VHH binders against q08ba6. Designs and how they scored, part 7

Target 1, 224 residues: q08ba6
Amino acid sequence: ESEYEERRDAEARRVKSGIKQASIFTLEECARIEAKIDEVVAKADKGLYREHTVDRAPLRNKYFFGEGYTYGAQLEKRGPGQERLYSKGEVDDIPDWVHELVIDRLVTHGVIPEGFVNSAVINDYQPGGCIVSHVDPIHIFERPIVSVSFFSDSALCFGCKFLFKPIRVSEPVLHLPVRRGSVTVLSGYAADDITHCIRPQDIKERRAVIILRKTRADAPRLDS
Key: E = the ipSAE of ESMFold2; O = the ipSAE of OpenDDE; V2 = 0.75 times the mean of E and O plus 0.25 times the DockQ between their complexes.

## First folded at step 1 (VHH)

Design p310 (framework vhh_gocatamig_d2)
Fold by ESMFold2-Fast, scan of step 1:
Structure p310 (fold): chain B 224 residues (1-224), chain A 120 residues (1-120)
Amino acid sequence: as target 1 above (224 residues)
Amino acid sequence: EVQLVESGGGLVQPGGSLTLSCAASGSIFSDYALAWYRQAPGKKRELVAGIYSGGSTVYMDSVKGRFTISRDNAKNSVYLQMNSLRAEDTAVYYCVADTWSYGFEEYDYWGQGTLVTVSS
């Protein structure tokens, strides 16, 4: 009945057309990978990683491997399109276990081509954690964007607008369930033409995600 | 956007106590995760303590049992109670909020900081 609802449903279908999901990891494989994520946390807590490999926040720890990038911390201008890769050698290499337990499995399953991934990021969230509305930087990363979720079930929201003064979140265009062990692949409209976020209410338990990407050859770097 | 203003820093002798406070603007203060970072001259910033929107807390090992972070949502404030202070606690202390900013896992705003000096 509502033209607004019809338009919203049409956009949701358009977003969905750029999303693929697969369940390729068994419960045993998830547990093994999760144990490796815990080893990363333990090594970081002992100070065994390079400075820019580990970014800590109250509800989030981020671990950059292969390539790392920054949002505004060292930049003259902050905001979309101003993200820069850290200089070569500033982050630790992608661990062998990520290649063997995660990347090789995705290649074997036909999710990505061999040799695609040169950036792996582990985001580890505490309950109530959130991600602001964003687009994975187009000027830094090729498509598709691949993520694999661990520890608990969650959801991605697409088309939310985050407002300040006061802080509010609009209703999402698409609420996409993301299960433990699921692979989510973003391309097209879903990756480039709509923002996505994780709402605090969608992280009810500890959640981690391994994000696997390829940097563009022409991606800007700090002091390069 | 969200603004954070720190206060309560000063000079204190080893073994003494200080309470730092941070006042925030925002109609949904209760949804913020709030943290105290510190930076000594020539050192990198480090997380001292954090309090999540769900009420759980995190502490750096060297301050665990000595420092307590708390929040008062009615007053839009977060506090760091610092007991048994040591010379190595000397630093500028910054209040930060984990809010709805564009920066992926970046804090929305850093206060200007408040200096804590622990010396005899």
Scores: ipSAE 0.000, ipTM 0.121, lowest interface PAE 16.9, mean pLDDT 80

Design p401 (framework vhh_gefurulimab)
Fold by ESMFold2-Fast, scan of step 1:
Structure p401 (fold): chain B 224 residues (1-224), chain A 122 residues (1-122)
Amino acid sequence: as target 1 above (224 residues)
Amino acid sequence: EVQLVESGGGLVKPGGSLRLSCAASGRTFSSYAAAWFRQAPGKEREFVSAISSGGSTTYADSVKGRFTISRDNAKNSLYLQMNSLRAEDTAVYYCAAEWDYTYTGSDSYDYWGQGTLVTVSS
């Protein structure tokens, strides 16, 4: 229907108004960062990180640095708004290479101000890996949410619904290509008023993303 | 943060050519998308052309084939080469920048120059 198409197009434009993308990392810089991600994986596999730094799931491992938070399974009360930061010191510090090769580059290019980032998460996906529709917790993280993609091209989808047994994903309001080395920044409607996901069909090869955020000063902690 | 200063405007005859320049201050210009907009007296500001940080270009239908946008990141500069100028090209031309160009609307750009006047008249 033309009315339906007009409404979807209007929502897609609202989503796009909260998304900025840039290509600031060269092929050589991507390879250097990817080698450092492999070092993180190797160190984690040796058991050298703190317990809450490493989160393993089928086809996806997450590595929390600076700050980490509970994502449902460990909470007595679950659901949006119930996430809690771990106590200070329960995750490993942000590695120096993340500051030098990633954060400083984003600051130099005007993407974020100096001193903004205190939380870095590396998500490492195997082919067919996914993340269900969600909103990065508003009560924990300031906006913008910044991510940098590595290893392979993928896509981020907005406005999808996940159905299980088997996994089926509804048609997105917006399908956003995310290329290797691209920086994606979410604010406004795109960060707060619509869910986003990564569909299994959009991870055809290994993909990693480094997510860089600032925790709110008033963000709740598990033991406080 | 980026500051923009336009130059190169002036009076030119129909069919003539003119090259506009936009000088950007700061070390981050190479990561910004940049665009040219124009505003004729009594009309709203309209899109002319845009160039991404990676060099991809977009043109308004009214200028396609006549105008060429380009950038020189080593000089922190944006250019608009205007050929086959027409009376309807008369306007104040504005340089605009942001680090993405997802939209061609004026509200998509956070940084603006003061404008340079182009008059096409005999």
Scores: ipSAE 0.000, ipTM 0.133, lowest interface PAE 15.8, mean pLDDT 82

Design p402 (framework vhh_6qgx_2)
Fold by ESMFold2-Fast, scan of step 1:
Structure p402 (fold): chain B 224 residues (1-224), chain A 123 residues (1-123)
Amino acid sequence: as target 1 above (224 residues)
Amino acid sequence: QVQLVESGGGLVQAGGSLRLSCAASGRTFSSYAMAWFRRAPGKEREFVAAISWSGGSTFYTDSVKGRFTISRDHAKNTVSLQMNSLRPEDTAVYYCAADSYTEVYWGEDYDYWGQGTRVTVSA
């Protein structure tokens, strides 16, 4: 048992070696960005975005900007590594406010280089919302994977297994607190060699996250 | 760029106490995870304690747990290490380190390091 705990602690440290977190957004900046997220939601509810910009699921909506890709049940071929980018122009461009209020701030603070981001995804969760264990597709996205959290505090869990009927999630290898306004940067082991998830119990209030990534130049794309 | 300056080192008898401080300066616009490391004569650098950017999480190496306390003052941009019940084996040069992206980190890959402050604990 002691050997089991030592191995688990070693893996948790290895996961942590690939994680960076920072607080660079003030409370006022968070409120301003949150108002802009609400504008995205309102625009989507009016049907004003392109078809592949908006993806709706119970307790979770996704908004794809810059680049969009197939996942889960949308895959023509199923399984890890089968994700494909949509053809250019299938999703709306990254809004100016994302560049001004989020990306430029990350560049100024040295989190990412200028011109790194060409994909932005907003995930908007209602209480009890979740996302099953996964690895951001390595064949689609360069590292690091950058996310910024809004509205409420939550957590990102690593190394969980999901069971269904009902949903049950195993004890994580690492439970990472993620506060409103925090920036989380994933690389190395944390991005590539362990799954991450958001558990239903970790979304106690509405939460949104803006995920900022760079697609690989050689990423596979759907033919149109 | 962040510059870290340690202070508070010195000579103390076993069972005594010292408080180390680390002041961060330079053009910064974010909070940092902060840590203390030490290097004893003839040994490699080892982790001592860390505190998250929010101050909500603290971590200690087993040999100092219950004796050392790490804290931070956001208004003064300082991190402190209160060292109680000091032992001769605590004799080392103590370094503060900062990482602008990490909540807490036990490895030596911190972005910024101080020059160190010497602590000598006599028998």
Scores: ipSAE 0.000, ipTM 0.127, lowest interface PAE 14.5, mean pLDDT 82

Design p403 (framework vhh_etentamig_d1)
Fold by ESMFold2-Fast, scan of step 1:
Structure p403 (fold): chain B 224 residues (1-224), chain A 122 residues (1-122)
Amino acid sequence: as target 1 above (224 residues)
Amino acid sequence: EVQLLESGGGLVQPGGSLRLSCAASGFTFSSYAMSWVRQAPGKGPEWVSGISGSGGSTYYADSVKGRFTISRDNSKNTLYLQMNSLRAEDTAVYYCAKDEYTVEYGSWFDPRGQGTLVTVSS
């Protein structure tokens, strides 16, 4: 038991070494950004975005800007390493407000370099929404992976296994609280060598996250 | 052990210039972004400037933009802050910090040294 606890603690510390969090957004800034997220939702509901900008699932909608990726029906195999970027122009450009209210603030605080971000994804969760254990595709995205949380507090879990029929989630190696307005930066072990997930029980109220990333120059694309 | 040693502070007249240095040891210097943070008497810490690990990207607080220049020499494990057109409002202890984007209790930096005092007055 001591050996098990030592291994668990060592892995948790290794995960933590790849995680940085910051609180750089005021309550007023969060409210302004949240209003802009609601405008994205309203525009999507009216069918005004390009087809591949909006990805709908039960209790969770994704909005891809700048770059989008998929397994798609065109791929013979689905799973890690099989993700492909959509062709250029298939998703809507990153909105000006994301640059002004989010990206520029992260650059000013030294979180990311100027010009780093070319992909922004808004994930909008209803209560009980989730995302299964995964690693952000290494063959698509440079590190770090940056996310900013809005609407409500939640948690990001590392090292969980998902079982289906019904959905059951194993005990995490690390349960990381994620507050409204917090910035979370993933690199190293936390980004590459352990899965992360959002558990249904960790979405008690509506939550959104803006994920900001840079695609690799050599990232594979559909139909190219 | 991570060690940061600041130097170059002193008394200077308004409009003058100073160059601060920070000697780093105990970590792979080129792999980390670095920042300068200052704390004026009776006030909380204020972020001043940041630089990427490669030195390719630099960032400045609005209060110092156009007057201060951050740079680094990765071959010497040294961070610099060139301060021009100094004002009374720039009076503070200046700390260099290995950038930690992890904030607990409102701090996003982790200073290791005692800092270097910059006083701007006649």
Scores: ipSAE 0.000, ipTM 0.104, lowest interface PAE 19.3, mean pLDDT 82

Design p404 (framework vhh_gocatamig_d2)
Fold by ESMFold2-Fast, scan of step 1:
Formats: sequence, C-alpha cells, structure tokens
Structure p404 (fold): chain B 224 residues (1-224), chain A 121 residues (1-121)
Amino acid sequence: as target 1 above (224 residues)
Amino acid sequence: EVQLVESGGGLVQPGGSLTLSCAASGFTFSSYALAWYRQAPGKKRELVAGITSGGSTVYMDSVKGRFTISRDNAKNSVYLQMNSLRAEDTAVYYCAAHYEVYTGDWSYDYWGQGTLVTVSS
C-alpha cells in the first residue's frame, strides 16, 4: 500500500481509539426524550427563552442550556481559540427532564461521573442540514464530549475539513454511523486532534442530538 | 434560497468525454471553495476534484491528467471537464460548496442533487 494510504489508515486507528459508542436508551425512552425536544422547540418558537439560549440557522436550530459560548464579541477576535463563555445567567438552565431522562441514565451506565455535566446543547436538524468541521473548543470544555442522537439515524465524519483552510484530504478519515438512541463518547485524538462534521447527505430525515459537556474551571468568559 | 444544480451527465463510451456544470444561487459564490464528489454503487462519496476561491485545485489520484475543474465567478458556475473516461468513473456526481473560513457551529456547506455519469464498457 502507498505511504499516503498507510498514513490515513494510521490516523483512522487513532480516531477510533478515542471513540466509544453505546446503545443505552430504549425505543420508549427515545420517544419520551423526543417529545421533550419538541417542547423545547415549541417554547423557543414562542420567544420564551433567553436571547443566547436559541441560535437559528438554515436547516439547523441550536439550543444552549447551562452554559453558552460565542466566537468572540468583535469581528477581529472571531474564530478558533477565540471562543468565550457567556456570563452566568445569559442562557436558560438545563431542563429537569435532561437531568432525569438523559444525564442520570448516562451516570448509572458509567458513561460519565455524577455532577460532570454543566452544559447541554440540543442541535435540531432538518433534512439536508449540516455542521461545518470543528473541534469542540479545548480551552472551554473538558473531555469526554458526550452526545446522544434522536429521531433518525445519521453519521459523523472525521477529518473531512481543516479548521482555517479548505481541506487537504480526498475523503473523510472516518465515517462513523450514528443511530437513533446511540451514545457517542469522544476523547483523546477523536476529540482534540481531528475535526468532525455532519454532512448534508447524512441528514436524510429530521435528526436531533443532545451534546453534554463540562466547562473547564479556567474557561474564558465575556466580561464577567 | 440556496441551490446547486448539476447538469451534463449522461452515457458515454470508454475513452469519451463529458463536461459537468454546476450552477449556484443564493450565496456569495466567490467566497466558497467548490468541489465535485462522486458516489458509485456500494461505495461512499469521495472527493474527485476541488477548486478554492483563489483558484488552487486538488484532484483524486485516479483522475489526475484526465479531469479538469474550473470556475466562473461571473456566472456562479463550476465545471468538471472529464476526458479519457473509464468504466470505473461510472457514478452519480455531486457539486458541493464549502465555506473556506472556520465558522464553528454555522452550517455553510451546500450540496446539489447529483447527475449520473455512465461509462459503457
């Protein structure tokens, strides 16, 4: 095999070493959680959340709970490494149902320790929606990064884009199937040393994901 | 509002040529990298050729010297000239637009519906 192929295979192995997946949630639990996500959407559509709780984009809405962040307040300070947490109280608290139906289940199954999560984000995708290649900000969030997928099956791609420039890879390093109700846990190389994205072709039906994280004690904030 | 519309696919004999075109609307075309991907039956989508906003190009090894990607910012269009076609080039070809600057959580990638290329052998 070529040196290029050997290099890509080695990188794929490193990515896989940082990924764990589990099927913890029953079909009935998924349906209950999905109904709660619909309640979040309905409340947001009525304008009942704080300004920084809801972030709208074509084919994707994002809901921040507990902690929220931005890419910096001024144009010249935007981009990777410039992310800052909003001041305390700028986003709505994590709903009780997220604790009871999602976080507690992850704790009892040993995925995360009790008291780990202080940030929950719900991304709600319409068909054809996507998220550009990124690394969850290392200076803001502890590892692991935990996500739980709802409504439909999809996939995560790793290594398909560069953070600052157009990509220099001919294909994703890893295409990871993500099924409805699956828990995906990112640590090590998969979380820190390679970008991940969701491609439009991998969102064929409505999909939502709940991303659960812990902010670093030393994470930078906008004007505290 | 955003659309990418491919055209130019069809049936060709081995050794033949096709030109694929992709017409874009609803975004600032000149700020995006454009790319052609393909998907053959039973395979994942793969990058065939890409062109940056500045005009730099990338190609899959198996198409180098046979395919040429180009763009026309005045017409909001990207093209793939395919020469010396082989049976292995048979696939659905997709046009994609990629925003070239990191934007984190924003969704700035756009995809066309695809156009079928069949190389008869």
Scores: ipSAE 0.005, ipTM 0.123, lowest interface PAE 10.5, mean pLDDT 83

Design p405 (framework vhh_6fv0_2)
Fold by ESMFold2-Fast, scan of step 1:
Structure p405 (fold): chain B 224 residues (1-224), chain A 121 residues (1-121)
Amino acid sequence: as target 1 above (224 residues)
Amino acid sequence: QVQLQESGGGLVQPGGSLRLSCAASGFTFSDYYMYWVRQAPEKGLEWVSTISSSGSTIYYKDSVKGRFTVSRDNAKNTLYLQMNSLKPEDAAQYYCAREYYDSSGYPFDYRGQGTQVTVSS
């Protein structure tokens, strides 16, 4: 094995040490939660949410609950570290069903403490959808970052560059399968010291993920 | 309200040409990089072309270089894709998209509803 391969394998192990996965949701529970995600989509399509709750992009819609964040309208302020929370009250509250069907089950399973979550985001992907290489904003969110996958199986890739001029994805350090109904918990190196992405080829059919996080008390806001 | 509307797709034989247009409204079009992307049923989303806000910097997918030309008219808030020498592998739904890159998001803020290109012989 070469020194290059040894270093790459060591980094993959370091990434893996910051990842926990669990299967706590039954097929019936997944179907129930998925029906609720469809209700969110229908409500958003009717224009019934606050403006900053719904973020539409090609092949991916994002629904912010509890807390939401943005760079604002200024292009020069778009980039890592420039994210800011919307003013309080600008985003719809976390739906009761998210608390009952998702958050409470994570608490009872010991994944997160009671009262941890104040931000829930639903990302709904069409086939071929993606998310660029990123680190969940460290200045906005505490660790761990918790996500629960729905509708179909996919994968998270760590340590790859996702380039858009032209669009291409380099070889990942770690390719992590993410099954329907699985819980993925990111902390340490996996959350803070390496980027992750979802590649277009890893969304073969509709997929949604519910991302559950706690904002820092000192997280910057657009109104501050 | 931000809107992007594609047009100009259709059915052509191999070697034919089509000109796609994307009409933009609800934002300052001249401030944004714009993209053409496409998706065929058997493939994921593919990037096709990029054009800078001024139109001075342009990039193409290797397989379309020399055949496709992207351009924009900032006075008319319109993005164009001239497609020549079309091949069966170019058949796809074509979308225009507005640039947005953040630390956790997809690289496009908004996309149009798309226009279908079919190449048949």
Scores: ipSAE 0.000, ipTM 0.225, lowest interface PAE 10.3, mean pLDDT 83

Design p406 (framework vhh_8emy_2)
Fold by ESMFold2-Fast, scan of step 1:
Structure p406 (fold): chain B 224 residues (1-224), chain A 121 residues (1-121)
Amino acid sequence: as target 1 above (224 residues)
Amino acid sequence: QVQLQESGGGLVQPGSSLRLSCAASGFTFDDYAMHWVRQAPGKGPEWVSSISWNSGSINYATSVKGRFSISRDNPSKTLYLQMNSLRPEDSAVYYCAKDIYGDYEGYFDLRGQGTQVTVSS
């Protein structure tokens, strides 16, 4: 019993070793970025983005900039590891405000090197929205994975199982609070060797996250 | 935005059949796995069935296996659930749901209005 607690604590420590968090954005900067996210939402609702820039799901809208990915309709087998980048030009470019207000701030704070980011994704959640347990595709994205949270506080959970009879989420190995304006950086064990999710109960108010990544030079793409 | 419109429910006797439909819009239907979920009064949601983008992978809850059949028609952006040998315990509001990140099975939330199925003699 204590032996299981010791093993669980050891895994939680391994996960934590791959996580860095920082608070580099002021309340005023958060409000400015949030206003820009609202502009993205308004522009998408008017149909002004490319088809593959906007991905809509129950209680969550996703906006791909720079690079986007999918499983692709022509793949024989789908599932984890089958993700492919869209052809170049299929998604809208990363907006200037993302570079100026978010990426440049991360570079000057030493979180990422200049020129690292070529993919920016905005996930905009309604209360009760979620993301199922997953690993950001290793064959598509370099590490680290960087995210910045906006609008409200939430949490990332590591090592959860989503159960289907009935639908429920198991207790996480690590429950990581993620505050409005915080930067979360995932590498090592936390990025590659354990799943993470956002549970419906951890989105009590509207929340958005900007996920900033670099695609691998050898990442697979959909043909043409 | 994602729009899912379920239909085909009704009041039927035990042993009857119904076919539910879900018309999808606001996303690339043929890039995502789809699910049927039901919720009986006073209970939480129960996953019923899932189907991958190409119908190559199909799964059922133990309680409905052998009685229900899930299918999809990608050109018409429609998901179906054929329900045979209906039982009183199948009474629920049935919802269709889009998978998150393509073909992964996982927790999902409901966006459609649902369609009521009542099995009563």
Scores: ipSAE 0.011, ipTM 0.207, lowest interface PAE 9.6, mean pLDDT 83

Design p407 (framework vhh_gefurulimab; at its last look DockQ between E and O 0.01; V2 from the best seeds 0.00; counts 0 for: pae E 12.4 > 2, placed apart)
Fold by OpenDDE, look of step 2:
Structure p407 (fold): chain B 224 residues (1-224), chain A 122 residues (1-122)
Amino acid sequence: as target 1 above (224 residues)
Amino acid sequence: EVQLVESGGGLVKPGGSLRLSCAASGFTFSDYAAAWFRQAPGKEREFVSAIYSGGSTTYADSVKGRFTISRDNAKNSLYLQMNSLRAEDTAVYYCAADRFGSEYTLEEYDYWGQGTLVTVSS
C-alpha cells in the first residue's frame, strides 16, 4: 500500500511537470468571453452552423471550429488513435472573437506562438456533465494542448478510468483544480502519457472550456 | 476469445539483445494503450514500457536507452526490443492492453498475456 502510494505520487509529479497554469484573463474579460460563448450556443440552437460543427450530448455540447475530428461513437473502431480529421470546410471557421479575445491574449503572454492555433473547440458542460478519460489524439494534434476555462471552477483528473451504468470514476493520479479564467497548458507526460478527464462530481454548475490546438500537417482525414 | 500471447523470451548473456513479441487476438491492439511489465522472482510486477495508439511512448528509468517498445498494426502485435541486457532484467515479461490506463495502475489493465521468461545470465 505504501509502495503503491509512492508510485502514485511519483506519477503525479511526472504529470505536474507537464502542466502549466496561468491566470491571464480578468473577470471582466471572462464575462465578455462567456457572453460570446452564449452567442455560439444560441447560434447553434438555431441551426446556423455546419453539421459537424456541433456535437450534442445530454449534459455536454461541443462546438468545433477551424478543424474538427471524429471520436467516440462516431468511429467504427473505438479507442485511442482512431480519430480522424474531417475534410477541410466541414466545420465552421474559428470565430473572430476567439482570435481577438482569447488567442491573441495567449500569444501576447507567450503561451503559444502566433499562428499556432488552427483548431478551437468549445466544450459546454451542464451540472453532472463529464468528459471520459482520454489522451488528446497525438496523431491529430501537436503539443501543447491549451485550454481556458469559463463560467465556473472545476477540475481535471489524470489517470482515472470511467465505468458506466452508472457513470463511475476511479481515483485519479492527480486532481488538478481548474478555475474560471485559468489557462491550462498540457505537454509532455501530462499530454501524451496519461489520460485526463472531467468527473461528473467536479461540474456542479455550468462550465465551459475553450480548447486551442494545432493540427499536425500529416494528420489523417476522413474521405470526403 | 480475447487474448495476448507473449513470445521471444529465453536465455541471454549480459550485454546481449532480445526481442519480445506480443500477439493480440480478439481485438485490435492499436485501439488500446499497450504496455510491457515484468516480474522478477520475489518482487512485485513493475512497469517497463508503454505505447499509446497515437505513438507516444514511455519507459521506466531502469530501461531507458536500452529498451524500445513498438507496435505493428498489420500484425496486431506489440514488441519490446531489449538491448544491453543486464542480470537485473531477468524476469517474466508481460504484455498488457488498456483503453484508459496509466503506467502505474497495474490491476486496471483490461487484458494481460501469460508472460514470457527472460533470463540474463553469464
Scores: ipSAE 0.007, ipTM 0.247, lowest interface PAE 9.3, mean pLDDT 89
Fold by ESMFold2-Fast, scan of step 1:
Structure p407 (fold): chain B 224 residues (1-224), chain A 122 residues (1-122)
Amino acid sequence: as target 1 above (224 residues)
Amino acid sequence: EVQLVESGGGLVKPGGSLRLSCAASGFTFSDYAAAWFRQAPGKEREFVSAIYSGGSTTYADSVKGRFTISRDNAKNSLYLQMNSLRAEDTAVYYCAADRFGSEYTLEEYDYWGQGTLVTVSS
């Protein structure tokens, strides 16, 4: 291999060292959770959630529970590192079913300690949906970052660069398959030192992911 | 004490079958994901298959359709049924247990067996 290929392979190994992935949910459990996600979508479509609980984008809707944050839409400055949590009470509480069907299973399986999660986000993708390369805000969220995938198989890509006009995505350092019902845990290099993205070609069917995190005690908030 | 003990390795001809067993003791096996890894001569240890506490299974692409992983929690045992064996399957096979069962973080698995040799040759 070339020096470039050897460097990329070394980085891929560093990324892999920060990833744990398991399939702990049965097909029946996946179907039950998916029905609950559909209830969230239906409730949001009826306008029954707080304004900051629902964030709509082309081919992707995001539902914030427990804690929510903004990329500086409410601030003069915007961009990475400028994220701020909304004030307490600005988003809906984490639904009981998320605790019962998802969080408690992760605790029982030893993925996270009891009481770890205070933020749950559901991203619901339509085919061709994507999210550009990013790092989950280090100043807002403790590690690990935990996600559980539903509806269909997809992939999470690390180290991609998004190019626009038209949209093109560079070859990833790591292409990580993410199966329906799989739990993916990001820490270390994978969480902090490399970007991750969802490429449009990796959402072939509807896909949802539940992202479970703990906010830092010192995380910045928007002023009242 | 905590132990994982592999058995069932041996010499088989290409196209043959072999069943590996792993006996767990000293911990609550049913709470753990269990996995098979292998290390071929001159190569790094690689993931083969895992079975999680919820009953789901995963397989490396190189063995999918030929190998079947299973467990018997009442007997604290893990199995790997290996069919249509190839020369490329020659390796030391290791049983491992982890509460989570990641295929990417071998170094973080809680428990490892000592390995059992599988040689596929004529």
Scores: ipSAE 0.013, ipTM 0.412, lowest interface PAE 8.0, mean pLDDT 86
Fold by ESMFold2, look of step 2:
Formats: structure tokens, C-alpha cells, sequence
Structure p407 (fold): chain B 224 residues (1-224), chain A 122 residues (1-122)
């Protein structure tokens, strides 16, 4: 062993201390939720959502409900800490089915308290899609960060870096499987002190995730 | 009173098989993730396998392909089928349950059994 390997192992343990996982959604429940996700995609393709509900990118679309945010595109400065919530009314409300099929199930299983969630985001990945290394903005969102995976299995990687042209990803400190129907809860070190990403090689087929969060009362909001 | 009671441990030759059982009482077992952990002499307790309330399973790399976790919610029971046993599998095996389990975080499990000894010896 080396001092380097000992430090990586220690960091992996710190990351693991902030992660909880459970597979609380049955195959039947997954199929129902997945059908609802397809309805969201279809509605978005018809242009039927509010201005900032839909954020399109190659091989990954995002659908913001309740609250959404952006990097400070309307601000002169960019980067971490510059994220702002969109103005009220610029994203659609959380659909009733998200409350009924997802949030209520998480509350019943003790994952989150009643009334916690005011932001639900659906990320819909095509094969080879990814999300670059990031921390969910601490100044916008309370912890924990809760996600539920649908359609296919994948992995959430911690402590790696993305390079571009071509896309390359350094070896992660932790490669965490995220399976269809599983709930992943990030808090502590895993949520705040290390970046996470989804690597392109870990999206082998269509995958979606529903991310449930609570915005901070003092979260900054984008003026319009 | 919540109880988890393991059984089925014993002596077995390398390459042999054992089936562990864990009987749960005093709580609604079907709502919980359930897991097996083990502790070898002089080692830290380590994760072996979990089965979540939704039915998915996880396995430590060292047991994948050899061990199979299962549950019978009607009988409030958790099982571990251990095949192709090796000397390194010698340990006290613990049943654990938690509303929201994790393969990584020992302190996240609410309920623990007393353990059953598995010895793999020629």
C-alpha cells in the first residue's frame, strides 16, 4: 500500500458515510412511473410547458418542476455559487403523479419528512449521455439530495474529473451502482465535499432519474 | 420487542454449502431492507449482501456469484445461501434490518441479530 491508496480509501469511506440506498419501488411501480416520464417527454416535445421547465442538451434533457435553477447566465460572473432560482411561475408545478407515485412513497418509507420536497427534476439520458462533475448547489438546496432511478441501471461516480475533446473521465474515488427502482440519498461529505458525475460509459441505454430536493429559504432568485 | 435471530451456521468443508436463516419479529419486516454482515476474527465487520424492500439485491465483490440472498415476507424471514465456501468465509454472520439500508454504512442499520458462526475447515 501507499499513502496515496490509504488517503483514497479514507475518502471513499467518508463518501460512503453520506450515502444511503434502497430499492423501494417494485417493477410494477417503476413501469407506472416510467410511463408518466414518457408523458412528460411527449408534452415537452409539443411545447406545452412553461419557459424554464425544459432544458435540452445533447443526449440529456432536464425537466424542472416546482423550482428550477440556472448558472448566472444573466449575470456578468459565472461559476460555482452563481446559481439562481428561476423567477416564480417560470417552471411548472410538481405534477400530481410525482407526489402520489414518488414523493409519498419516499415519505411512507421514512426517506424524507412530509412536506420536504418543493423541487423535482427529471433527467432523461440517451445512451452515452452524461452529467459532468458537480456538487448540487449548496446555496440553493437543503440536504439530503434524493434521487430515484428508472429504465436502466447505471452508476454515480465520485471524485473524478471530466476532460473534453474527447470526453475522458479520471478514475473515481467511488463507483456507486444506481439500479432501476433504487433510491439514493446524498448527505454530508457525499453531498457537500466531493463532486459527483455520471460517466458516458455508465449510460448504456435510456435512463431517467427523478431528483427530489428542498430549496433553501434564503436561496437567491434570478430577477427578470 | 424487536428480534432478529440467525440460525444455520456450523462447520463445513471448503467447497461446501450452507444456508443461513434469520427470523424477524416485533416489526413490519416487509417494509425494511434486510442484510447480512460478517466479522472474521481480528477483522472489522463487513457487508456481505442486502435485499431491499423493493426486491433488488446487492453483494460484496468477494461473495458475488457464490452467495444468494433472499427473503420470505410472509414468514418474516431472511436467507443467505452460501455455495463454494472458502476458508476466508469463516466468520460470525449477522442479520440486520433497516428502513433504508446501505451496503456501505454499518451504522445505518437499526436492528441487529446476535450472529451465527460459520467455520470453513478441512
Amino acid sequence: as target 1 above (224 residues)
Amino acid sequence: EVQLVESGGGLVKPGGSLRLSCAASGFTFSDYAAAWFRQAPGKEREFVSAIYSGGSTTYADSVKGRFTISRDNAKNSLYLQMNSLRAEDTAVYYCAADRFGSEYTLEEYDYWGQGTLVTVSS
Scores: ipSAE 0.000, ipTM 0.301, lowest interface PAE 12.4, mean pLDDT 86
ESMFold2 (binder alone), look of step 2: mean pLDDT 81; pTM 0.830

